# Designs tried in a protein design chat: VH-VL binders against Uncharacterized protein ycf23 (ycf23). Part 7

Target 1, 265 residues: Uncharacterized protein ycf23 (ycf23), of Porphyra purpurea (Red seaweed) (Ulva purpurea) (p51373)
Amino acid sequence: MTISSKISSDFDKQSALKVITGLNNFNIPQIKQMALASEIAKVTYLDIVADTDIIKEVESVSKIPICVSAVKSKELLKCQKTGVNILEIGNYDCFYEQGRLFHSEEIKLISKETRNLLPHATLCVTLPHILKIEEQVKLASDLQRIGIDMIQTEGKSTSISKTDHLSGMIQKSASTFSSTYTVSSKIRLPIISASGISSLTSPIAFLYGASGIGIGSNIRRLQDIGSMVIYIYEVQAAISSNHNIQQNINHSIQSSKISHQLIPY

## First folded at step 1 (VH-VL)

Design p4 (framework fv_spartalizumab)
Fold by ESMFold2-Fast, scan of step 1:
Structure p4 (fold): chain C 265 residues (1-265), chain A 122 residues (1-122), chain B 113 residues (1-113)
Amino acid sequence: as target 1 above (265 residues)
Amino acid sequence: EVQLVQSGAEVKKPGESLRISCKGSGYTFTEYYMHWVRQATGQGLEWMGNIDPSGGSTNFDEKFKNRVTITADKSTSTAYMELSSLRSEDTAVYYCARVEGFYDSSLYFDVWGQGTTVTVSS
Amino acid sequence: EIVLTQSPATLSLSPGERATLSCKSSQSVLYESNNKNYLTWYQQKPGQAPRLLIYWASTLESGVPSRFSGSGSGTDFTFTISSLEAEDAATYYCQQYYTTPWTFGQGTKVEIK
C-alpha cells in the first residue's frame, strides 16, 4: 500500500531507479563499487543480497537507501533488525537455473509470512516470469490484498539455445513490458520494471506503466566506478527526457488504442 | 525419519585442509538451511556458518573469514564444510544442524548431525 | 555480536528438586513487531549432539517432557526443570537467532547428587 518515505518521491514522479547487485552476489569489492557509483549518480535505492555484513559494508560507503532481496522471510527479518526497512521477495533467476520454480501459491505464502513478521516494512514482490500474464495479474491483485507495497515485473526467454542469446534478450524485454502494462492497468501498486532494462529500453518501461526501473547485469559487467557512473547517467538521461512529453505521448497512445497493437500476446 | 549423517573422524596435521560432509534424509533438502557448529573438547558451542541449499547463499562468522567454505549438492542432499590452514585450536567436534523454513519463521536447530571428531596435531 | 551469559556455571541438585538456569543477553532479542524472543535452549549429554528443548524463549519442542519450561523477555531469560530426574544430568545452552553471528551461552552443567 505505501512505500518508504526515503524512496517515495521518485516513485511518485515515475522516475525511480534502483541498482541491483543480485540476491546471490557476495562479492564485497564489486558491491562497494556499485554502491559508490550509485551514491555519485544519486540513484533512488540499492537492491542487495540479504546479508547483515554486506549491509554494513554498503552503509560505510553510501547513504543511498538499501533494499535487501531474498526468498525466505527469515533472511529478510534478520536484515530488517539492522535498520533496513525496504525488502524484496524476488530475483528468482538463480533458483530457475537450479531447477527451482516459484508459483503463485508459494509466492503468496512467502509474502503473507513476511508481512506478518514485518507489518510496517516496505515490501516488494517479484512476479515470476513462468506465470502466464493472466496469472501474474491475479497474483498481483492477491499480493495487494496481502498488503504488499510494490510489484516487480521480470522478463522471460522462450529459448535456451546459445544462438538465441540476442533473441532471448529481446523476448525478455518484450515480456517485461507486456507484464508491466497489463498489471499496471489492473492494480494501483507501484510497479518496478526489471530484466531487459537498459538506457535504450528504460523510457519504454515508464511509457508502459512502470513507476520505477531496475538495472543489474549491465552495471555488474563494468569494471570500474567511473564506467558505472557514466552508464547510470546515461540511463537517467534516457528516463529524464521531458516528463510532459512522455506523459502526453502515453495519453495519446492510450486514447488511440495504438498500445493494443504494440503489445504482443 | 529425518536424519543428518556426517562423515567419519579426521586426523590432520597443522596447515592441512579438512572437508566434512553432512547428508540429509527424510525431508526436502532444499527447504532447510544447513548450519555448521563446532565444539572444542570441554568447551561451548561455536557457530561457523550456514548455507541455503536452494540458492547457494552462505553466511559465516568473521573468525573463519577466508578459511571456511560451505557448499551443498542438491542431487545427493549433502552439505560440505571445508576448513583450510588447520591449527591445533581447530581440534573439535564439528556438527551440522538444519534450520527449518522455506515458508516458516522457525529459526532454530531442530535436527543435528551426530558430529565429526577432528584432531589436529603433529 | 550478541553475547549470552549463563549462570550458574554448575548446578548440583538431588532428584525431585527444581533447577533454575539463567541466560542474559548483551542486547534485546525481542522483535517488537511480532512480540517474539529469538532465544532457544538445548540439552547436551556427554558424547552426544545438542537436543532442542525450548524455542521462542518459552515454546516446548514436541516430545520434550513438560517438566522443562522457559520464560523471560528481552535480555533476561530463565530455563526451569520443575522436578529433576536422573536423565536430566547434562549441560544446557541458550542460543540466540536474532542476528548473525548466531551465538551460544557458555553453558550450565546440571549434576545430580
Scores: ipSAE 0.000, ipTM 0.392, lowest interface PAE 14.7, mean pLDDT 82

Design p5 (framework fv_spartalizumab)
Fold by ESMFold2-Fast, scan of step 1:
Structure p5 (fold): chain C 265 residues (1-265), chain A 121 residues (1-121), chain B 113 residues (1-113)
Amino acid sequence: as target 1 above (265 residues)
Amino acid sequence: EVQLVQSGAEVKKPGESLRISCKGSGYSFTTYWMHWVRQATGQGLEWMGNIYPGDSYTNFDEKFKNRVTITADKSTSTAYMELSSLRSEDTAVYYCARHEFDDYGYAFDIWGQGTTVTVSS
Amino acid sequence: EIVLTQSPATLSLSPGERATLSCKSSQSVFYSSNNKDYLTWYQQKPGQAPRLLIYWASTRDSGVPSRFSGSGSGTDFTFTISSLEAEDAATYYCQQDYSTPFTFGQGTKVEIK
């Protein structure tokens, strides 16, 4: 299947950037600030909670393409009826905290139901970090057969006291990068690396096979639109300045088929 | 009836290349994975790789990575396996096998009849 | 890579006897999300392609006689033929389809008489 023409160009260039407001975030003032910052910075798209009222609020301040995230096919269908055609099954982090685990069979069922209900929508599915790497690969392969258009990788939640040091930031993103590399070597779908991505580590995601990146917590923690815009510009600058080098290195890593090794988180 | 029909037996010399076809009929070719499995005389079964014909996505066992190519032609419902730089150790019966899309599990339910390949000087 | 070890290598039994075959996996092939073990059993007679008998460790394929059964979970699996018939003389292979590369056991040859 195909990715929406509204966002496909950035994916083709391996430079897609989405801003993630959060699957369980219903704070309209904060969401509107993030949407406006995204509009100013011209990000590829926004990833927001699947709520029709919030879609209208975002549309009032931004023309950036909207993606909605949910774990129920009916919620995605309701949002699609408002004109949104970029849909995501995931993100699961908020549910893990509630003791709710999403495993491969349930995700495949939701994905099949959603594709059958919405044959022409752009569908993204998040691979759960709780799955072993070999299970994530099998799930991604099965999702490709179902007709999913793109995959999002997520990392394990980590807390590293040395987050301001380069090695600390890399370690925090390590599980997301490992998943991205392994899955990208086995499937042909575009991959979004989302968990633990920062301005410092975003070029590395493309090195590991991503076609795009998602930024959530690092922008959500900021207090004002100006700070959000500056942060997004820093991420975009890091992507563009190293893009050609990262693509060349990424191709070499992909073609060499280096055995996957555990990266500590 | 669902059938997988493979090309005929081949005799090759070391260093040559092998190309085997597997034609599917009686089912939706593009919605089933096609696997390649070989078996040396008196030995067990060895998985080589697979292809999803709908988008030509392939997986391989690492030991075959640099020598094997798997392709599929949707218009003729035919999968192909090419193995280069043949050695005597490649003497085997080569099978294609399909597995179902809708089952959310893997099982090789229909197999081709096999293609006998002999690699000798 | 998941390694499957089958035992014994050969069973020589008379018609009517019970055959019990073992397959041990180096890693669990149990998938918690759907509560299934991704282990398959095939029968291969000389000069023929393998025939699917059992999938998901214990589910009989359509048309497979009831004397064939599978059991086990995780890393230890058993295939049983409750009462051998002459036509059951064959080599039996287990396979895991839990992760790529898909792997087969070395096979157990069942001989009659």
Scores: ipSAE 0.000, ipTM 0.391, lowest interface PAE 16.6, mean pLDDT 82

Design p6 (framework fv_spartalizumab)
Fold by ESMFold2-Fast, scan of step 1:
Structure p6 (fold): chain C 265 residues (1-265), chain A 120 residues (1-120), chain B 113 residues (1-113)
Amino acid sequence: as target 1 above (265 residues)
Amino acid sequence: EVQLVQSGAEVKKPGESLRISCKGSGYTFTSYDMHWVRQATGQGLEWMGNINPDSGGTNFDEKFKNRVTITADKSTSTAYMELSSLRSEDTAVYYCAKGYTLDEWYFDLWGQGTTVTVSS
Amino acid sequence: EIVLTQSPATLSLSPGERATLSCKSSQSVLYDSNQKNYLTWYQQKPGQAPRLLIYWASSRESGVPSRFSGSGSGTDFTFTISSLEAEDAATYYCQQYYEYPLTFGQGTKVEIK
């Protein structure tokens, strides 16, 4: 229905940043390092596996708002009972790699069930990359009707194939941005762009209509908190640079009007 | 401590099969690809293939496709490389190496190497 | 497959001298959209596994001394040791991760006189 007051300000500014530990990641030491790095960098929120013990561990090192991700409403409900009120149905990449696919009707069923169980929670739903763009728009429209608060776009599966890695990276990034642009132009829900996002591609996500971005694999691969913090700062700097450029353009326009209207003494 | 520990040296005859293990510790095993690289005596490095331990997805160099099998066991944080129909040309040091899953396939952590001798 | 050609095969220098190693790619490893070069440099000493020194053509790995640097773009890459030390005697390999199969150069052996 509405985005949690804990994170809404960054979404309103089109600068939301979440760190994704992974829907299938149960490594408590790594998750705690990512949580602490996120706390130091002051990201908008964390997106972690829907596990009540892991929530407790994260809360021990961070005050950053927590979002939990799952593909079953019962797991989200269990976590909500601990006080977590930002929930996501997704991310599907780990399941695609295991041969499990999600289609529109199943996504809608899970979403409807979750909203009915949790009428006041902030709900995000990931749009499957396996759907054609037109189908993603229709699904997003249906999710808006169900009362979902935001949507996440994804690129092609992270499964390793015998394609060159550049082609895979292009396909994943292009798929995510194409989806973000098209859905954003047709649907009024805030969009999180989460696949293929790095410091270089972060500005592009916002240009294509995202209200926020998610970063996951690039943080998970780092070995220490300092490296994680530096990487997050690079992403935040890239986001800030785009907002500063927009502000400078607006200021220049205003300055130009003043200079044209002022009569020299 | 972050490390990769490989099984010990092997001596094989032509036509036999080889199985090398690589145990990861000190990092999230399923968050990184495990690659296999070999080096013949006095020669350069040769990439053989990789596995995503989370999904089980694999990639191989065409040269090895019909003879190489790479697997991973999440419960023991151990990857395995099997090479069948061994030839004298397969005499080499075999390394496992940790790489990043999303297209950053450079190797910041290597196993100690397993020496394999194939001779009659 | 991408072929990496390193030169020279062997480089013999005295301590304190500058070592310059070349790596040429059969095709560009620069990705236009992110402006990154998918090229790494490794150091390998006898009896040891390779050690990562440089990634993204010019980024130095944590713990690697500042005398090691990488430069270049597209198809032409250079690895430099600004002031050679005795401990730098090793074979140096470039590697591309632009596409599968991953490939290495044949190596440049750096010897100390």
Scores: ipSAE 0.000, ipTM 0.372, lowest interface PAE 21.6, mean pLDDT 83

Design p7 (framework fv_spartalizumab)
Fold by ESMFold2-Fast, scan of step 1:
Structure p7 (fold): chain C 265 residues (1-265), chain A 119 residues (1-119), chain B 113 residues (1-113)
Amino acid sequence: as target 1 above (265 residues)
Amino acid sequence: EVQLVQSGAEVKKPGESLRISCKGSGYTFTGYYMHWVRQATGQGLEWMGNINPYSGGTNFDEKFKNRVTITADKSTSTAYMELSSLRSEDTAVYYCARSPDYYEGLDYWGQGTTVTVSS
Amino acid sequence: EIVLTQSPATLSLSPGERATLSCKSSQSILYSSDNKNYLTWYQQKPGQAPRLLIYGASTRESGVPSRFSGSGSGTDFTFTISSLEAEDAATYYCQQYYSIPYTFGQGTKVEIK
């Protein structure tokens, strides 16, 4: 099965952007703020916890396509029955914190079971960062044979940084970019890069072969819809700059009557 | 600082309708769910339903078979619970209680409204 | 609908003793995707509204004394008062918020001798 035409168009243009509310986030007021900000900014899709009540709440404020994330086929099946047709097996960071590890065989079993239960649903699977690069490539290849529609790469999670802000962001993103580059060179599926992604690092993800990016923690830290919208616009502008470098050069050289300003937070 | 204040005691006859109010103060009313829970004399707690005051979205226990209606007025920071076709079994203390989101505990409660349905 | 069964019905203890209360669920309320147990504990004194003590099976609500604790996972949950004080005489209820309708246990009455 193929992903929806609007979503696949964004992936084909290497400009897909999803907002991630978090697999362990059940704060409905915050989720609704993030959903409304996503609707205003016209992001590609929203990735939320696999919960039927939260799906209903998000649909009340946003028409942005919904993706639900879980690690069990039963939870994904339950959500699909409400009309959601973009499903993700992953994001494993919250489970690592609890001592739960996911290895290739378990992920393949969940993926095969989910595909068999939902033959026409759009399925995304996260590759665990705990796997060696060669194991991630083999898992991605196996997932492609199972019929998975897209892959998400993850980075090693860290909440405390001993380096400055920029160094911390680069360090956090390093494993995600390495995985994205290696997997993209071997696999023909769209790849979403979703750990350590910000306005500063999002162009790099696309340069390393991502078709889409996911942003989560940097939006969840913001306290109001306006700030969230501004942040999303900044990420979108950074993506556009990467694809329109020649146009930006031409604009800065030609006419020169408009001064450039940074987007306020 | 946070307070939930409910309307006063009610005495009703079978077949009548009940409407209880719950006014929130000391917090952002639309940032929290409002739940309704009842308790019959000498018995346990029973969840009836909730509302998201921001969207107006509601959830109910199907046990009430469309007898219960929950609404919220953002301008007055007040939630309402209406229960129709009253029966003697509806005699109870009715509480409103808020939660920070759908999956968290009920952290502040109203004082309760005593409802007697006399036959 | 999820049924919560509390035991014992009544617990009579002296000040300073440990109180251990049980709450059993008819099905798992451990959400596999986030590994959270959707269970809360409330204290209710006669003539008063319930007071939240514990949420997420083991997280103590702000301002709740450290002598109160919760533990357990899936279907079996325990609420403990490590050293009972006179002010702790009350009925204690567990509640699940895993699925609608939310349901409560029937309560355990804690009495001080």
Scores: ipSAE 0.000, ipTM 0.386, lowest interface PAE 18.1, mean pLDDT 81

Design p8 (framework fv_spartalizumab)
Fold by ESMFold2-Fast, scan of step 1:
Structure p8 (fold): chain C 265 residues (1-265), chain A 123 residues (1-123), chain B 113 residues (1-113)
Amino acid sequence: as target 1 above (265 residues)
Amino acid sequence: EVQLVQSGAEVKKPGESLRISCKGSGYSFTDYWMHWVRQATGQGLEWMGNIDPSDSYTNFDEKFKNRVTITADKSTSTAYMELSSLRSEDTAVYYCARLGYDFSEGTYYMDVWGQGTTVTVSS
Amino acid sequence: EIVLTQSPATLSLSPGERATLSCKSSQSVLHSSNNKNYLTWYQQKPGQAPRLLIYWASTRESGVPSRFSGSGSGTDFTFTISSLEAEDAATYYCQQYFSTPRTFGQGTKVEIK
């Protein structure tokens, strides 16, 4: 169970940040803008679609480590042959809109196949938000036994209106944080919290046991590199304050016992 | 030769419990999930649940979750299905079926079935 | 859960005729990443366990006669027996393995006159 040395330092510091371009995003100009913004801001890594041509395009504008996401082991294997060694089974949002649901038995089998094909790659697996919390815990435990290196938690996939974006983000964050807290209490693998993560919510993800966070839709909706860089800087600033926030909460819990209600199970 | 052999017919009264065995042979027992499916007389097939024998992880249809227990014994290559609080509508033929993962096709289908166990719940 | 609806309930045909069976899903069983339909067809003869005939909606299992075929995508599926034989008298079930719980259609009974 080994995280790639290219990204492990930020995970050890509970400050890992990845930018997610999307499993179904093949817009090369947009992906290159996101990659360049990520290079300028020095994020931990990029999470892109498992496509060998897109990998080359990203490498042309960025030195940031690349992770590729897919739901088929053969797509991940093809990308690994280009030198990418951080791989994810996940980012299911595009499939939920098509009515496709991922259940524990399927994720276990895909994960076993992927680990068998790629014994030494860094593997991340997303826990489907459609699973009950107990099922997510069991799946995470099974994935740990299979030899998966890290887990990603996700929030509920919903249609969000542009004018009510904040409410939707809060809903996704609540789901992701509950999963992150419960799973982190039961397994030893690093956890990435995604879906509904912003500068406002990112410190809470780390408080609930995450070693890193993923940001996607909030970057993808921005129109230019400068705006993307500023947004990433805001998230990074929020992450850097995590230690102080956690210390303050721990002191409050220790002295008054009131704050125990802030950490859901 | 891959085979699944089930225990014999049962006659039960309402409120009693049922236990059916399914013994696999001719394959690696822990490499395949075992499913349980039932069929009432003259009715369609109804999926009940499954088990991964390698770690005893189980899934159930919500209809059976509070009444069904599925277990597996690796040493004897045998899966078990227990159904409690029997009712007349539980009268059915109960089947076990293995489900494997085909690496090349990425498939998850029930390719080998047991012969079935007839269960009658009456009076 | 995904509901599968089969029609007709019963087909009574003579040997040599074509049998066409329908299966409709309440939700798409097509996976966008591999473009495969997670649908199987099983044959069940009286007093016997079901037998797998078709998987991935259109792929015949090894040893299954070529007269059996499957087609369709998403929510609408068809199972065809091109030239009916006496031994084909059975009930045919569609089943989805797209999500848990696994679900079956109610079956179509094929009778030989």
Scores: ipSAE 0.005, ipTM 0.453, lowest interface PAE 10.4, mean pLDDT 83

Design p9 (framework fv_spartalizumab)
Fold by ESMFold2-Fast, scan of step 1:
Structure p9 (fold): chain C 265 residues (1-265), chain A 118 residues (1-118), chain B 113 residues (1-113)
Amino acid sequence: as target 1 above (265 residues)
Amino acid sequence: EVQLVQSGAEVKKPGESLRISCKGSGYTFTNYYMHWVRQATGQGLEWMGNIYPSGGDTNFDEKFKNRVTITADKSTSTAYMELSSLRSEDTAVYYCATEWYGDVFDYWGQGTTVTVSS
Amino acid sequence: EIVLTQSPATLSLSPGERATLSCKSSQSVLYRSNNENYLTWYQQKPGQAPRLLIYWASTRESGVPSRFSGSGSGTDFTFTISSLEAEDAATYYCQQYDSLPYTFGQGTKVEIK
């Protein structure tokens, strides 16, 4: 289970940030704007639709590492043949909209097929939010045995809330935070928290055990590169702040352990 | 050249079990799903299930879940489909098929005719 | 499970005529990541295994004559034989491979008179 050297440093520092253009987004001008903003802000990587023409378009404007997302192993294989070596099985939101649900057995099947076809690729698998937390933990454990390199947790999808409203951001992130915390306590794979993640909620994801975060809708709704860059900078500032807070918490825990050993009951 | 070769015709009595083999050649057997599809006389095609030989993972149509077992022997590049508690309704031609490109069934076995009668 | 409904059940035509077959899906089989419809068409002659003709709704398999074509998207698909030949007498099946369990239509029998 090894993640790509192109992105591993940020994951090791628990500061990885990916910009998600969307599994069902084929809007080349918008994708290129998001890629350019990501290049300017120096995000860890981009997560785009598994489409070889779109990969070429992104490569023409950005040097940021590319991850492609799909739910079919053969589509990921086609993209890998262009040189992309970071692959994700997920995100399922657009398929839920089509009435198609993904359950543990099908996810494991796709994951095993993809790992077998691509033994050395960096593979990420999204845990469906429709699964109970206990089922997500079991699936994550099974994926770890399959040799998956990282897990993505997703939140409940809703079109009635905007992620720029605090209550909507928290609500969308609730299932992602719960899954991240529980899965992180049971497996050793890096976890990416996505869905409902913003500059306001990013610190919570890392406190709950994430090694990285994914941001999508909050950037996709912006109209220009400058606004996108500013928003990414806000997220990065929040990540930096969270990293310092996490270090202080870890120090406090260690201090508490020492004190407990010195003061027996 | 990709080929799938199935075992020969079977005549069974109700309550017996069926075991059909499908031997793959000309490709990497472990890297592609092997599917089983049946067709009753004069009827349409019905997908029964599949196996991914590398890990042995299987999927089934719920209609067959309690009676069908699909296995694979990687050393001989052979998949097996067993159907238990045979009924007259199981009289059909049984096909194996593998997906070479995407999830399409681009290579098929020749079929195994199974007759279940008293 | 996805249900595929084919029509007509039987089509009887003379050589040189156009054959048009329909396949309707109970839900979308469009996979947006590659913008492809996960629908195939197979030809089956008596006593033979099915033969793949069309995949991704409109892509002809290698070696398949150009008179065979597929079209449609989402839930409504058409298979066409532009100029029927005697050897085209067969039953044609659509199949979806978008989700498990994989399902087939009930078939359209094409007869030549």
Scores: ipSAE 0.000, ipTM 0.416, lowest interface PAE 15.0, mean pLDDT 82

Design r1 (framework fv_rosmantuzumab)
Fold by ESMFold2-Fast, scan of step 1:
Structure r1 (fold): chain C 265 residues (1-265), chain A 120 residues (1-120), chain B 111 residues (1-111)
Amino acid sequence: as target 1 above (265 residues)
Amino acid sequence: QVQLVQSGAEVKKPGASVKVSCKASGYTFTSYYIHWVRQAPGQGLEWIGYINPSGGSTGYNQKFKNRVTMTRDTSTSTAYMELSRLRSEDTAVYYCARDYEYGLDYFDYWGQGTTLTVSS
Amino acid sequence: DIQMTQSPSSLSASVGDRVTITCKASQSISYSGDSYMNWYQQKPGKAPKLLIYAASSLQSGVPSRFSGSGSGTDFTLTISPVQAEDFATYYCQQSYSTPYTFGAGTKLELK
């Protein structure tokens, strides 16, 4: 199966960026602000709740490709029928707050049902942070066999009601990076790193094997479109800096091996 | 046994709002969508919308979108449909029905119906 | 919106007869091998009852004298042989796309 042509280029360049409005977010004014900010900043795609009315609202203000997230295959199918072909089973954090846990067997069941209903859609599945790392690797392997196109890693969230200081943010992202690195070393599917990702931590995600990153809470907490755009630009600059550093290193290596130019001394 | 039990008949004046309840029992409430369908006297069936009790996501028929709100309370396994700015044309029997989360969509169990009369 | 055209609006029959009700969707309601087409029975003063889902799948507890067929845009419900309790109104319904829409109904009446 292949990733949607609308977003595949950024994944191939290992620079994909998605803005996550949230699986349980039905605040249309906020979602539209996030969509407008994403359109201005030209992010790779939006990840929104699987709701056909919200899809229409987003489409009214943005041309950015839409991904919808749900934990019910029927919600994904309803959205796909409106023309959305990037779908995610995931973003479980809101359900953890409700005392609802997702384990490997249930996720595999949802994934099999969704793939059966939607043979050609681009499917992403989030690996639950509650699973031990070895279980996440096994689940990712099983998802690859089911025909899932991408996986998303998530970090352990401290209580959703707690305010994060710098140490808390780093601890959240550490779980995501550990999962990303381990899964990336074992599985061939593109990986999106989410949860705890910011301009400070986004370069590390790519170094650990991610093809893309997701940003959510750091944008959702902002009050206006301008602030959201500035934050997205900051993340994009960090991604670009990482890419430029890698390109400069590659160029230097190539220059050293191929070039016969004289050194200054 | 699966049951959907709806609140009793309502008589409202034009311009008022009505809130109809649908209490589910005998199954896992969050594993099935709840749809609302109405039927005017002597007329056919008209779909109003749905709610997914698990996440709270809703989908509304555009005809009702500006006047209908669907909610649920998972602690009581109850779904609600509120219809505002009532008109005489809203006189109908309102049904809730469940729809399994996987596979094809169909309404396998229905509530007994709530009669709404809008008059005055 | 997908329009469901149901025919006939009324039909008279005797016990033991074979009756066929048709339903036509304004666009295809089949996707990936499945048809999003359901049939319901309604008796006066009662809620509708599911008979057939996915065009041809018989709901648990529904007698085998009810059968459904069709794909794409054209669907049929067949009742054979008609029994006394089958005199009711029948509705087709598409669940392919929101808003979900019903046919106008077919009233099956005793001849």
Scores: ipSAE 0.012, ipTM 0.506, lowest interface PAE 8.5, mean pLDDT 85

